Miniprotein binders against p81326. Designs and how they scored, part 162

Target 1, 226 residues: p81326
Amino acid sequence: MLHFGGFIMEINHISKILEKEREEYIRNKVEEYLKQGFSKDDAVNKANQSWRTYIGHRIQDVIYNLLKKFLKDSGLKVTTDKALNNRNLPEELDKVKRLIAINYGEYLFLPDADVIVYKVENNDIKIIAIISVKNSFRERRFETTYWKLKLKESPVTSHIKVFLATPDKDNEISYKCPNGKPKKMRIILEYELDGIYFLKEDFEETEKAKHFGKIVEDIIEISKKL

## First folded at step 17 (miniprotein)

Design N28
Fold by OpenDDE base, second read of step 17:
Structure N28 (fold): chain B 226 residues (1-226), chain A 101 residues (1-101)
Amino acid sequence: as target 1 above (226 residues)
Amino acid sequence: GPEEILEEARKLLEEADKLIYEAEKLAEKGDPESLEKALKLLEKAIELLRKAIELIQKALDQGVPEELRKKLEEAFKMAEFLLFLAKFLLEDIKEELEKQK
């Protein structure tokens, strides 16, 4: 119980912690782009875009490492879509790749899967969950919903739980009806996905919308039913 | 060749993405005129995305080196997602327009 408390506090402030690096990062990137021959305005814009990408990857890495660590004792394994993009995969990862592939008729393509949780039992692999990590919802806000719907279309993948993990820094989906006005994005994401996990404390909790600290328990419980 | 097709598809995706974004901004205003304009933009985006998908499929059917295949697959996934998004927004706006009537 005690190890979870400090961990939860650090998770709640992940966005703030990473934001401290922003000024230096932006300055360095601006300088780099200026040296490449971009205008000052273009350099600033590119630097800001680069920061958004960078911080997104950092959050994803943190979540991946946390899940890997906390699920290890339960015998569950964790990988990423990036790890599956190699031509020469170990047998286990090759099976994982095949079990998350989406059918587009003549073609099989992988969904965006920032984190993939699976178990190995009797040399059989069962995919438990895919976790999508999003820092902001300004762009492609329903991307995770798309993949969930695509996974539902096949009996091979329909059982896979799809979760969204986010710090939701800008409170885009933290509340369903702030000030009496429905937030369509929150409502739709919560309805279509199997769960939303917040890396913060300031949000409206529901059966599907929970603090990130609950994700490990939920995944383990799902694993026991699969 | 297939590389040229990929480049054309990417251009279509970029244009469609811009149209979708503009449509979203217009839809946020909520007035009937803005909603109608948003619908037109989304319809155009859908057209571009369908074209991109067709181009990508054509290139994939020709047999391509592995590196190019991967790029085409990524473009395909993006196109399918953007198409889903555009269609979803289109229906949402239509429903909103009906409620205002």
Scores: ipSAE 0.146, ipTM 0.577, lowest interface PAE 2.0, mean pLDDT 88
Fold by ESMFold2-Fast, scan of step 17:
Structure N28 (fold): chain B 226 residues (1-226), chain A 101 residues (1-101)
Amino acid sequence: as target 1 above (226 residues)
Amino acid sequence: GPEEILEEARKLLEEADKLIYEAEKLAEKGDPESLEKALKLLEKAIELLRKAIELIQKALDQGVPEELRKKLEEAFKMAEFLLFLAKFLLEDIKEELEKQK
């Protein structure tokens, strides 16, 4: 079975990996656009735009793989909303999908759950947490909050923890106003969600806003209470 | 068959992960001998991961059933992640060794 050394879970390593990949990606994309006849400035701008889209998917993959590896020894299982959208699901994943779905009368929708953590005990499935991964807050800023509020309405799903994981490179929710007060978006997200995990070092940590490296221990602790 | 390829790839990923873990523990010690041993383990892990990626890509190219395709894609993503991690650790350790010269 797959296993990593614990210290590799630190935010510092994830941040360095992503930054090195960014430098290589941008360099390659700039060359690609230059070959297409774009000016240097246009090529750089287009490469940066391309990176924003690419990194969103890449961060989700990295988080999924890290959680899958580090939670395995604790008897916890990890899946994705992509896996749950498969037409023919294994029985276990079909049960996971049913336990996380939100009912809108004649329609059933999955929340925006990039990564889902659950456990299996005596052929019974318990959903522990869903993690929404956001690289940027420019669009759909409160989508994760909306899904949290919907999950709270049902006895079946009200226990499920909803976490946000983000590098917040643009300092949209980790930056404070000059008077030291957090921005409105940060206040709302922290209040409504069960936790925010930052993939960066420089931010003010609170009881609910933490370094990403703490997510594994937090999830294991939550699972023991269920 | 394709299922046999998936199992072979998974075993290569498991072996590579163990080598990476051992390399991390050696790097943690910080002495030149341990760092040099860590480099060799990471180089071996990279070889295994490249082989796993090749096997997975060849299997995906054969038009496998959707359920097996998704498992192969999951293995591919894991292999790419471990490869990126191994390369990053390799460079980190090389820099540390240079500082100790």
Scores: ipSAE 0.000, ipTM 0.153, lowest interface PAE 15.7, mean pLDDT 77

Design N29
Fold by OpenDDE base, second read of step 17:
Structure N29 (fold): chain B 226 residues (1-226), chain A 101 residues (1-101)
Amino acid sequence: as target 1 above (226 residues)
Amino acid sequence: GPEEILEEARKLMEEAYKLIEEAEKLAEKGDPESLEKALKLLEKAIELLRKAIELIQKALDQGVPEELRKKLEEAFRLAEFLLLLAKWLLEDIKEELEKQK
């Protein structure tokens, strides 16, 4: 129980912790881009873009490591789409890759799957969940929803749960109807996805919108039904 | 037949999604030129999605086996979602362009 409390606090502050590094990161990147011959305005814009990418990866890594750690005792395994993007895959990961692939006729493509949770039973692999990690919703706001709907089109992948994990720093989807106005993005994401998990405390909780601390329990429960 | 219609609809939807994705990337740049390009892409995506929806509806209206019906309904749902997304993004970009004037 005590380990969960400290864990929850760390999760809630991930965005804040990472933001402390922002000023230094931006300064260094601006200097780098200036040396490359970019204008001051271009350098600043590029630095900001670089930061968004950087912080996104960091959050993804944290979530991956947390899930890997907490799901290990349940016998569940965790991987990423990046790990699957190799020509020479171990047999297990090759099977995982095939089981999440989406059919586009002549081609199979992987959904955006920042984190993939699966189990191995009797040498058979069952995909349990895909977790998409988003720091902000400025870009590709409904990409996760697209992949959920695509996965649903095949009996091979229709059972796979798709979750969104986000700190939602800018409160883009934290509330359904702030000031009496419906937030379309929150409503749509919550409706289409299997769950949204917030890496923060300040959000409107619903049956599908929960604190990230509940994701492990939910995944384990789903795994038992498969 | 209805299976061929479904396949055609899926192709349209895939193309539309690519356009939406590209439009989102352009819109993120935030400059007027990029925003205008994004608008054009979204307009094309909307057109493709409307066509896909029409095709799917036509197939459903012909009466199809249960297995195919389910596939068509799923495709329909996805197409409508993508259409909503494209329209929403289109309006957001228009608003942004107006703010820059």
Scores: ipSAE 0.260, ipTM 0.684, lowest interface PAE 1.5, mean pLDDT 88
Fold by ESMFold2-Fast, scan of step 17:
Order: C-alpha cells, then structure tokens, then sequence
Structure N29 (fold): chain B 226 residues (1-226), chain A 101 residues (1-101)
C-alpha cells in the first residue's frame, strides 16, 4: 500500500531533520553557555537538558500530525488531550472526552493521552487507542501504566488500547543490561501496556515493542475489530 | 461538623493539586535546581493530601447523611489517587536526580 510507504518515508525524513536540529541546537547552546562562563562539561550538560525539554513538545506535534494525515483515509479521527481540555467543546469532542475521562466524583481526569484515535459510526464514538508520548523517562513514565490499569476497570473503556511512543535516545527502556536481561522499567511497561513504539532503529523488536512505522497499520487493524 | 470537614479537605486537595501541577512544570525543565524545587513541592502536596485523607476518614467514621457520605467517599477516592500520582512523580524525579549526580 502506497500510503504506508509514504508514512515510513515521512518518518525517516522527519528523523533526519530532528537529528540536524539536535546537532545545531546543542552546538548553539554549548557556545551560549561557554560565553556565560560555564565549563565545557557544564555547558554540554546544560545544552542536553535544554534539548530534552524542547524536543518533547516537538515530538508530540509530529506524532499528532503524522497520525492525523495517515489515518484519515481509513475513516479514523485523531485529537489531543490539549484539545479536550478546552472549555467549549464541539459535541463530538465532548463525547470523546467523556468516553476516556476517569471520573472521581466532581472531578474529571484525562488519562496520559497526548494523542487519541477514535472513529465515528452512526453518531456513536468508539475510542481505538490513546498514545502517551515520552521523549525522556524523566517525565512520569509509570503514570501511563496507571491510566491503563484505570481504563481496564470499566467495561466502557476496557477495550481502549494504550500505547507508548518514544525515541528513547538515552536507551532507558530499549537497552538490555550487561547480563542480557531487559531493564525493570521495560519489563513493566511492555507487560502492562498494549504496545511500545520506538522512534529509533537500534533495538530488538518484540510482539509489543515495535518501530514507530508500524503504528498506523496496527491501529487500522485494531479498528476493524471494533 | 462533617460538612465543614469536607470543605476543609477539599481546600487541602485543591492546594495539593496546584503544587503537583507546578512540580510537573519544574520537572519538565529538568535541571537539578528545578528538580529539587519539584521534590519539595511534591513533599508538601503529599503532606496536604494525607491530612485531607485523615479528615475525610474521621468524618466517614461518624454518622453522616447519605448525600454527604457520597461526597466524602468521592473526595476520599480523589485524594487517594492524587496521593498516588504525587508519589509516582516523586519517585521519577528522585531517580532522575540520582542519575545526575
């Protein structure tokens, strides 16, 4: 299928752009910190910390736009938790919010759902998947697992797939320890979540841990069963 | 009375929620100073949530009207989950801060 080939090419193009952006960003930030009187080691460390914050927002936007573009032909819709937090929601998005939100009395909490995929059939909304995007596991990594467990408690939401998407450039969950065993965090995330999609090439694929390029096909396949 | 206890618990929970939100923003910055500030905010949020939970539990242990009981139970559940979220964020920040040493 042509559109899947296009998706993989677009991911590869974006990955190359992000690597160039990273190199330029870090180089410029290192120079900036050196001019401020920091040591070379401190300047490099601060530049890397700054990049981690910057890229987190960029990766969420990229994933949202890619999924919106490549799922459209399959009748699937994509939104974000940011869109669902608007005070005045269109009826369709209000229904989406109600179908994924965890209600604790007077309070409504959205799961860790940077990107939400759903379909509309005969005015009924079916939530297909929520995707948590993590550039670094300094962000609340186990919160995604918490939300998966909460969604499983209800018949209304138990069918919703919960995915993690991450470049994992620091090899926090894609690396095996020297003894050949996966890290504890990788074991827990892979066991509890419905899938992990890596925005990198160098890792060992499993049934649940895959290259990000496979996410569109997987979501379409899941949607056909609903 | 129990209604005043519920209102006090809600105020503690609201303050804790604001501290958790601020801690999340500081954690996203990722520098050691911001991470240390986030830890202090989360420790305070945890303390406030534990106080709220204790107040709600004491109110529930007394005879209360059904409608007020439901509100207290809902507040109890919310406070427990906010406490869990704060503890999870605290653990993540502690791990990151140790790695930076």
Amino acid sequence: as target 1 above (226 residues)
Amino acid sequence: GPEEILEEARKLMEEAYKLIEEAEKLAEKGDPESLEKALKLLEKAIELLRKAIELIQKALDQGVPEELRKKLEEAFRLAEFLLLLAKWLLEDIKEELEKQK
Scores: ipSAE 0.000, ipTM 0.188, lowest interface PAE 14.4, mean pLDDT 78

Design N3
Fold by OpenDDE base, second read of step 17:
Structure N3 (fold): chain B 226 residues (1-226), chain A 83 residues (1-83)
Amino acid sequence: as target 1 above (226 residues)
Amino acid sequence: SEEEKKIEELLQKALELLEEARELAKKGDYEEAIKKLEEAVKLLEEALKIAKELGNEELALLVEWLLMIVKELIRKIKEKLEE
């Protein structure tokens, strides 16, 4: 129940923040662009464009927070690739970082991992899933697929589930064959990834394409098998 | 716009209901909490409709997320009541 209260509070906070943040963000950006010598109209337009980019990051934060809260009761932990970019990491996070790293010979690189779900058992860390959050698929449409394939190449990382979470604002992957025409991106993503989770109701549901509300249950189930 | 203001009002009311639900849940009044959350769903659905009609994708997305969250909360509370 404490979880419920905390969750509601966070939701309220996020919603209020998003609205307040928009107004404040737009105001601040407008002022910034005005100082740069743009006209008022141009400044407003640029601010709105900037907001679209910003809101994409906020979506990632919301999803992270949601997963963190819902998975906590199951003893699962979450982190982000951003958190792993620090030079001085706690031992636990340093281990997480090493366990998701992809080998490129002389170099190790991290996959794009907006959310990383892991568990700690007997001081051992097991990576369960990586969730990529995409607001839109303008560029790098198959980036998540690339990382999934790379993770599959190593026995160290091959077990890691890779999920895509998206509101799919432009309905780019919501349906497999709208109007009888196959949507390549949906088909490929669904084939290559372990799951696609939609933050909306209007989509074609399949075994791998589900509502975001199912992601917690799926992750918990996976965690039990590891 | 007037419609945007209406969305904001609906969201505000929904948030108030969420807070009420939280307080009820803290007291163990889960059934009443669910009722408040269900009322919030109705308001959010209306807000979503307006946002979509306006073509405000950002607001629509926000409302959809809130709906998802609230529905999940309802589900969880119901599951707990069945245990």
Scores: ipSAE 0.045, ipTM 0.366, lowest interface PAE 4.2, mean pLDDT 85
Fold by ESMFold2-Fast, scan of step 17:
Structure N3 (fold): chain B 226 residues (1-226), chain A 83 residues (1-83)
Amino acid sequence: as target 1 above (226 residues)
Amino acid sequence: SEEEKKIEELLQKALELLEEARELAKKGDYEEAIKKLEEAVKLLEEALKIAKELGNEELALLVEWLLMIVKELIRKIKEKLEE
């Protein structure tokens, strides 16, 4: 079973961290807008709008921290695409970077892998999964599928599971069309990807499209086969 | 705010119900455990509604995650009842 008390306590802990971060962010932004000549009410409103944009980027960090905490006891390690773009990489992360790089003729690029799960066995690194975190699909509808298809082309990366994690707040892929058929984007994403994990409740769960709470045990199961 | 305090109270009550459900499940009282978890679901749904109305994306996301975890626990306990 999912770690009942541990997971619940971690959500509560993260909530307190985000609340403190929100308070600090809003105070800073209110002061900034007041110095620009906005009224107190306008400054508060603009600060809240700014926070809503900021938290959209924070979802990736929250997912990273949750996975890092709950996969650690299974011998799994977690990193981010952002960490792999540092100039002075530790040897282990440099190896991770090389194992997910995609060839474009004269150039090698990293996929947009927001979260990367791997394991280390006797200095040999095995990439288990990459997770793309998307708050919306308006302008980048097939980015995750593009990276999946590129990784599939190489024997070095073809085993890597590619998952999408999303709250899907705009109901772009979690709801059906009026005729009961899944939307085209949902059909394509589910077909091409190894899984979709929704950070919401109300959707039709399938073998590949699941509640986010299942991601930890799914990754652990996959890692045992590698 | 008053609404944010209400969310905190709802979350604390939900956590208490989850711990009660855990103890009931340990004793094999699966049906009563499910009842406690369903009570937690109602509190979390109220907290989610308030968070969304406030436009507090951070709290809404965390409450949605907690709600998904609770519903997954209900599913697993129901599966044990069918074994």
Scores: ipSAE 0.000, ipTM 0.217, lowest interface PAE 10.6, mean pLDDT 76

Design N30
Fold by OpenDDE base, second read of step 17:
Structure N30 (fold): chain B 226 residues (1-226), chain A 101 residues (1-101)
Amino acid sequence: as target 1 above (226 residues)
Amino acid sequence: GPEEILEEARKLMEEAYKLIEEAEKLAEKGDPESLEKALKLLEKAIELLRKAIELIQKALDQGVPEELRKKLERAFKLAEWLLIMAKFLLEEIKEELEKQK
């Protein structure tokens, strides 16, 4: 229990912790791009874009590692879409890949699945949940919802829960109606997804919008019903 | 028939999605030229999605077997969702372009 409390506090500050590295990272990248022959303005823009990508990956890695650790005792397994993008996959991961694939007629494509949670029972694989990780909603705001709807189109994938995990640093979806004005993005995401999990304390909690600390319990509960 | 309409609508939706993805990538660059290109792609995507919605609605209005009805309804919801995505991104890009002026 004590280890979970300290863990929750670290999660709440993940964005702040990572932001401390930003200035140095940007400076180094700007210098790199200047050496490559870019203008100062272009170098700054590219550095900022690089930072967004970098911080996104770091947050994803943290969430992946946390879920992997906390779900291990429940017998649940965790992987990523990146791990599935290999030609030579172990049999287990090859099955996982096939069970999350979306049909586009002649082609099967994977949804954006930053984290995939599954269980193995009697040599059968059951996909439990896909977690999309977003640091900010400046880009691809409703991509997760698209994939949720696509997964619902097939009886093979319709049972898969789709969750969004975010620190929501800029408070884009933390509240439904701040100052009496509805935040369309929050309302739509909450309605369409199976849940939103915040890596922060300052948000409007609902049945579907919870603190990230609840995600493990929720996934385990879902797994028992599958 | 209604099945052919559904297939046509799906093709339009797939094309629209590709345009949205490309627009997102362009918008990430943040420069005015990229943003303007992204706007054009999104406008085209919106047009395709509206057409898809119209086609699906037409098929639903003709009366279809239950199995096909369910497929059409799912396609309809997806098309509406893609339309919302495209419109939101469009407005964001417009706002960004205005800030850069």
Scores: ipSAE 0.033, ipTM 0.422, lowest interface PAE 3.3, mean pLDDT 87
Fold by ESMFold2-Fast, scan of step 17:
Structure N30 (fold): chain B 226 residues (1-226), chain A 101 residues (1-101)
Amino acid sequence: as target 1 above (226 residues)
Amino acid sequence: GPEEILEEARKLMEEAYKLIEEAEKLAEKGDPESLEKALKLLEKAIELLRKAIELIQKALDQGVPEELRKKLERAFKLAEWLLIMAKFLLEEIKEELEKQK
């Protein structure tokens, strides 16, 4: 399948570009903060914190654009939690928001779903999957699992697949411990979530833990069963 | 009734989760002030989760329809999981604060 081959090639290309962007971004931000009157140490710390925020949004945007591009011909649509939090939503997105909202009695709350995949069929909306994007597991590591468990509580949302997408640069969930057991966080995430998709070449592969290049094919397969 | 208790427990669990999220962000900063603030948020989250668990247990002790019983059991398991994770994070942060002294 050529279009999946193209998808994998774009992922590999983007991964290399992001490394070069990091060096330039940090250099520019350090210079900017120094001009604002911060000390050298404070400027470096602020630049690193700014990069952590930037890269999180950048990877999310990349994944959003890749999925939108490669799912379009399969009749699947992609949106983001940021789009769903806009004032005065279009009717279609308002319906999407309602279908992923979690009921807390008198209140409805949106899961923190970085990317949302849905389909429109016979004027009905079906949510296929939500994808949480994590550059590091030190940042909000419990979030994806919590929202998966909450979605399982309702018949309206229990069918929604919850995926994690991550480069896992620090190898926090990619590999086993020296004793041969998977790390605790890997065990929990793989058990509770519907899949983990790695934006890297080398990792302990399972039926649920795959290369990100498999995500388009998996989502299309899931959508056919709804 | 038991349905109202379930809704109250769910609200407590949601508030606890938001406190855990904020605590994780503060823990990432790694400075003593942020770590101390994270500890206080986790202590509050643990209190809310213990209250939620108590409410769910009380509701389960009543005669409830099977569908509501299943929802209460799922909420109980989720609250227990969140409590364990919050306690684990709390101990990690305490250990880090002690090292920085």
Scores: ipSAE 0.000, ipTM 0.282, lowest interface PAE 14.2, mean pLDDT 79

Design N31
Fold by ESMFold2-Fast, scan of step 17:
Formats: sequence, structure tokens, C-alpha cells
Structure N31 (fold): chain B 226 residues (1-226), chain A 101 residues (1-101)
Amino acid sequence: as target 1 above (226 residues)
Amino acid sequence: GPEEILEEARKLMEEAYKLIEEAEKLAEKGDPESLEKALKLLEKAIELLRKAIELIQKALDQGVPEELRKKLEEAFRRAELLLYLAKWLLELIKEELEKQK
């Protein structure tokens, strides 16, 4: 039996840290831009833009480290698209890179796969899932759907699960029909992707839309079928 | 001929892709003026992609050699995916503009 109490505790701890970091970061960046001669409104807007970039990288790193820690004992390995773009790529990661690449005729490109989960059996590599990490609407969540559709077209990659992980602080995709009005982004993402994992408590749960705490269990279950 | 049609379709798709990229950058800024500009770019991208799809379908209907047929089918699928992407981004931006009202 797997124990996920520690994973849930890590998620709760990280959420608290990120909230504290946001307040301090915004304050410092606003002051910085004001000193550069920007108006208060421009300084606030630029500070919020800077935070969105910063927090995106922070959340990606957090998710990578959590998945690496909690999947290790199930024989699963975790890497990042940043690692796959390293100049001195180890043989194993070179194989991972080749197995996730998308064919555009004369060109091969990697999807924007923030985190990649794979397994190695008898020197054979099987890609289990790619996880796209998005902090907000402004981070191009619809591109995750594009790569899902492209991966689905090839027998080499069609088995790969494509997940979105997001705190969705602004409630942009937390509910399908808030106040009776359909949210197209939530409906389309849930329909096309293999799962949406929320780094928050308040959201409309479905078979595909779950708390991030369930991702480890889901990935392990998928890996056993491959 | 069909090879020239494929070339024309690919140029239209490349132009559309650049417009979509520019629209995404404008959408990320999030202010109403940037969002309105992004919508206009996406409308142009959608027009280009629909033309590309029509050209590819016309070429496929002419009965082409297997190798060219495969390239046309791949271009068709790529154009369909880009059209889906552009239409989806356009709807997301419309929702964001409505929220900001």
C-alpha cells in the first residue's frame, strides 16, 4: 500500500511558502520599477508580469522534485525539457528525447513538456506522461492541447498521457459552469487532455479533474499497464 | 500543380503561426488594448488557415502520387490543429475581455 500523507503535507507547505513569496516579491518589484521612472500603474503591471514568470519556474521545480521523490520507489524516473536540451545528454535521456519528439515533416521538435515521467525496463524506455505546468491563463494553457493532439497521431507517442498541473489562483478553469455560464477553456482542456491536476482545494472535481495529490497514484497505475 | 499548392498552403500556415505567436504574447500582457489586438491577429490567422485547408483539400481531390499525398495529408492535419489552436485562443481572449468589463 502506498502512503501519500507526506506528499499532501509537502503540497500544503509549498502553497503556504508561495503565497508568502508572492507578497514580498511584488512589493520589491513595484519599488524597483518605480525607481526606474515607471508610473505606479505601470510598475504594478510589470511587477505582476515578472511574478507570473518567476512563479511559473518555481512551481515547475517544485512539481519536478515532488514527483522525483515520490515516484522513485515505484521504479519511475522523472526528467524535464530543460534537461533534454542539455549539450552533454546522457544516453538514457537522449533516448527519452527521441521518444517524445513530434514530427513536422522535415523537422522534429520537442513538445513544451515541463516534466516527463518514464520507466526503464531491460534498456527499453517507455514514456508514461508529460506534465505541462501553468500558473495562469496568460501562460498558454491551450498549447498543452495542441501537443496532446500531435502526440496522439503517432503510434510511437499515442500512449503518452498529457496532464496539466495548475494552482489556478484566479479560478479560470476551476469550474465548468460557474454562475450558469460555460467556461470554454475548462471544458475543452478536460475533454482533450488526460487529466487536470489542481494545486488548490476549491475546484469542480471530475474523473479527469483532480487534486494534485492524486497524480502520483494515477501515474503509478498507468505505468503498470505499459 | 499539386506541389505548388502544397508550397502555397505551407506559406499560409507559416504566416498564420507567426500571427498566433504574436497574439499569444499580446494575450499574456492581459490589458484590454492588447487583448483586442490579439483578437484581430487571430482572425487573420484563421482566415489564412481556412484558405490553406481549402487548397490542400483541392490538391488531394486531384489524385496525386503516394509520396505527395502523404505530405498533403500531414499539411492538412497540421493546418487543422493550428486552426483549432487559433479558434480556441480567440474564445479564451473573448472570455477574458468579457470578465474585464
Scores: ipSAE 0.000, ipTM 0.198, lowest interface PAE 15.9, mean pLDDT 79
Fold by OpenDDE base, second read of step 17:
Structure N31 (fold): chain B 226 residues (1-226), chain A 101 residues (1-101)
Amino acid sequence: as target 1 above (226 residues)
Amino acid sequence: GPEEILEEARKLMEEAYKLIEEAEKLAEKGDPESLEKALKLLEKAIELLRKAIELIQKALDQGVPEELRKKLEEAFRRAELLLYLAKWLLELIKEELEKQK
């Protein structure tokens, strides 16, 4: 019986599959940078940096596609901040863009929103959730928290749930108090965000920290309350 | 009944999963023969998963108690995820084979 454990294992394979591409990717990029005149050391460093960016986008794309697919039957729609960065938006996406915009007085800016989940009912759009996808927390550790707080400041956006999805390969936020020492980042992120979803098995589960496999159900449940 | 369909679907998914795992192992070897074998396994896995999805859909269409519905929906999501992963891996292997030619 493929128990919930089987589903967990399946999602965990995403990261594993992507990591298999690393060696080839790095090799190709190193060669490219060598041809551009960089030293071997510089080429390797640049290739590694490029890989981090690349894999981050790939994970984001996978998560987007998964959510889009799994939420389709529930009547929920999915888009991205990238899709909203267009001058000529369809009416629906233009409305979505406006409904997630943050007011800075004279200016409106979009939060970092890797994935945006919304519903359309009677020609009205309701934003349900924003999912930030992070492969690592080396940079911009509390960026998602910032956006959550900003969204909370407006009655227009205060209802929007903000989730973090991560494989957390470096175990930066997988545990609250490993070895009795509090992990400040995990504690703050869990406190400020509406949920953290892990694309891995080895993490401390809490009410807000769950396996990514639960995100679809949680989003659907939230959507019913809006 | 729908419970029997769910069980059958689960069996298909389990078989598909095993095939995917084997395909992954073969793909890790990286040689053309292993890659071709992996492709065949993945094609079979995809077929099994499609059947599982069809069965689950059939059961859902029959109207089932809420508890069973939830189980079917979960199984559906799992099957769809596995199918996505299998197709993704298939594409990666195809790309690798093309590079080796």
Scores: ipSAE 0.017, ipTM 0.301, lowest interface PAE 7.6, mean pLDDT 86

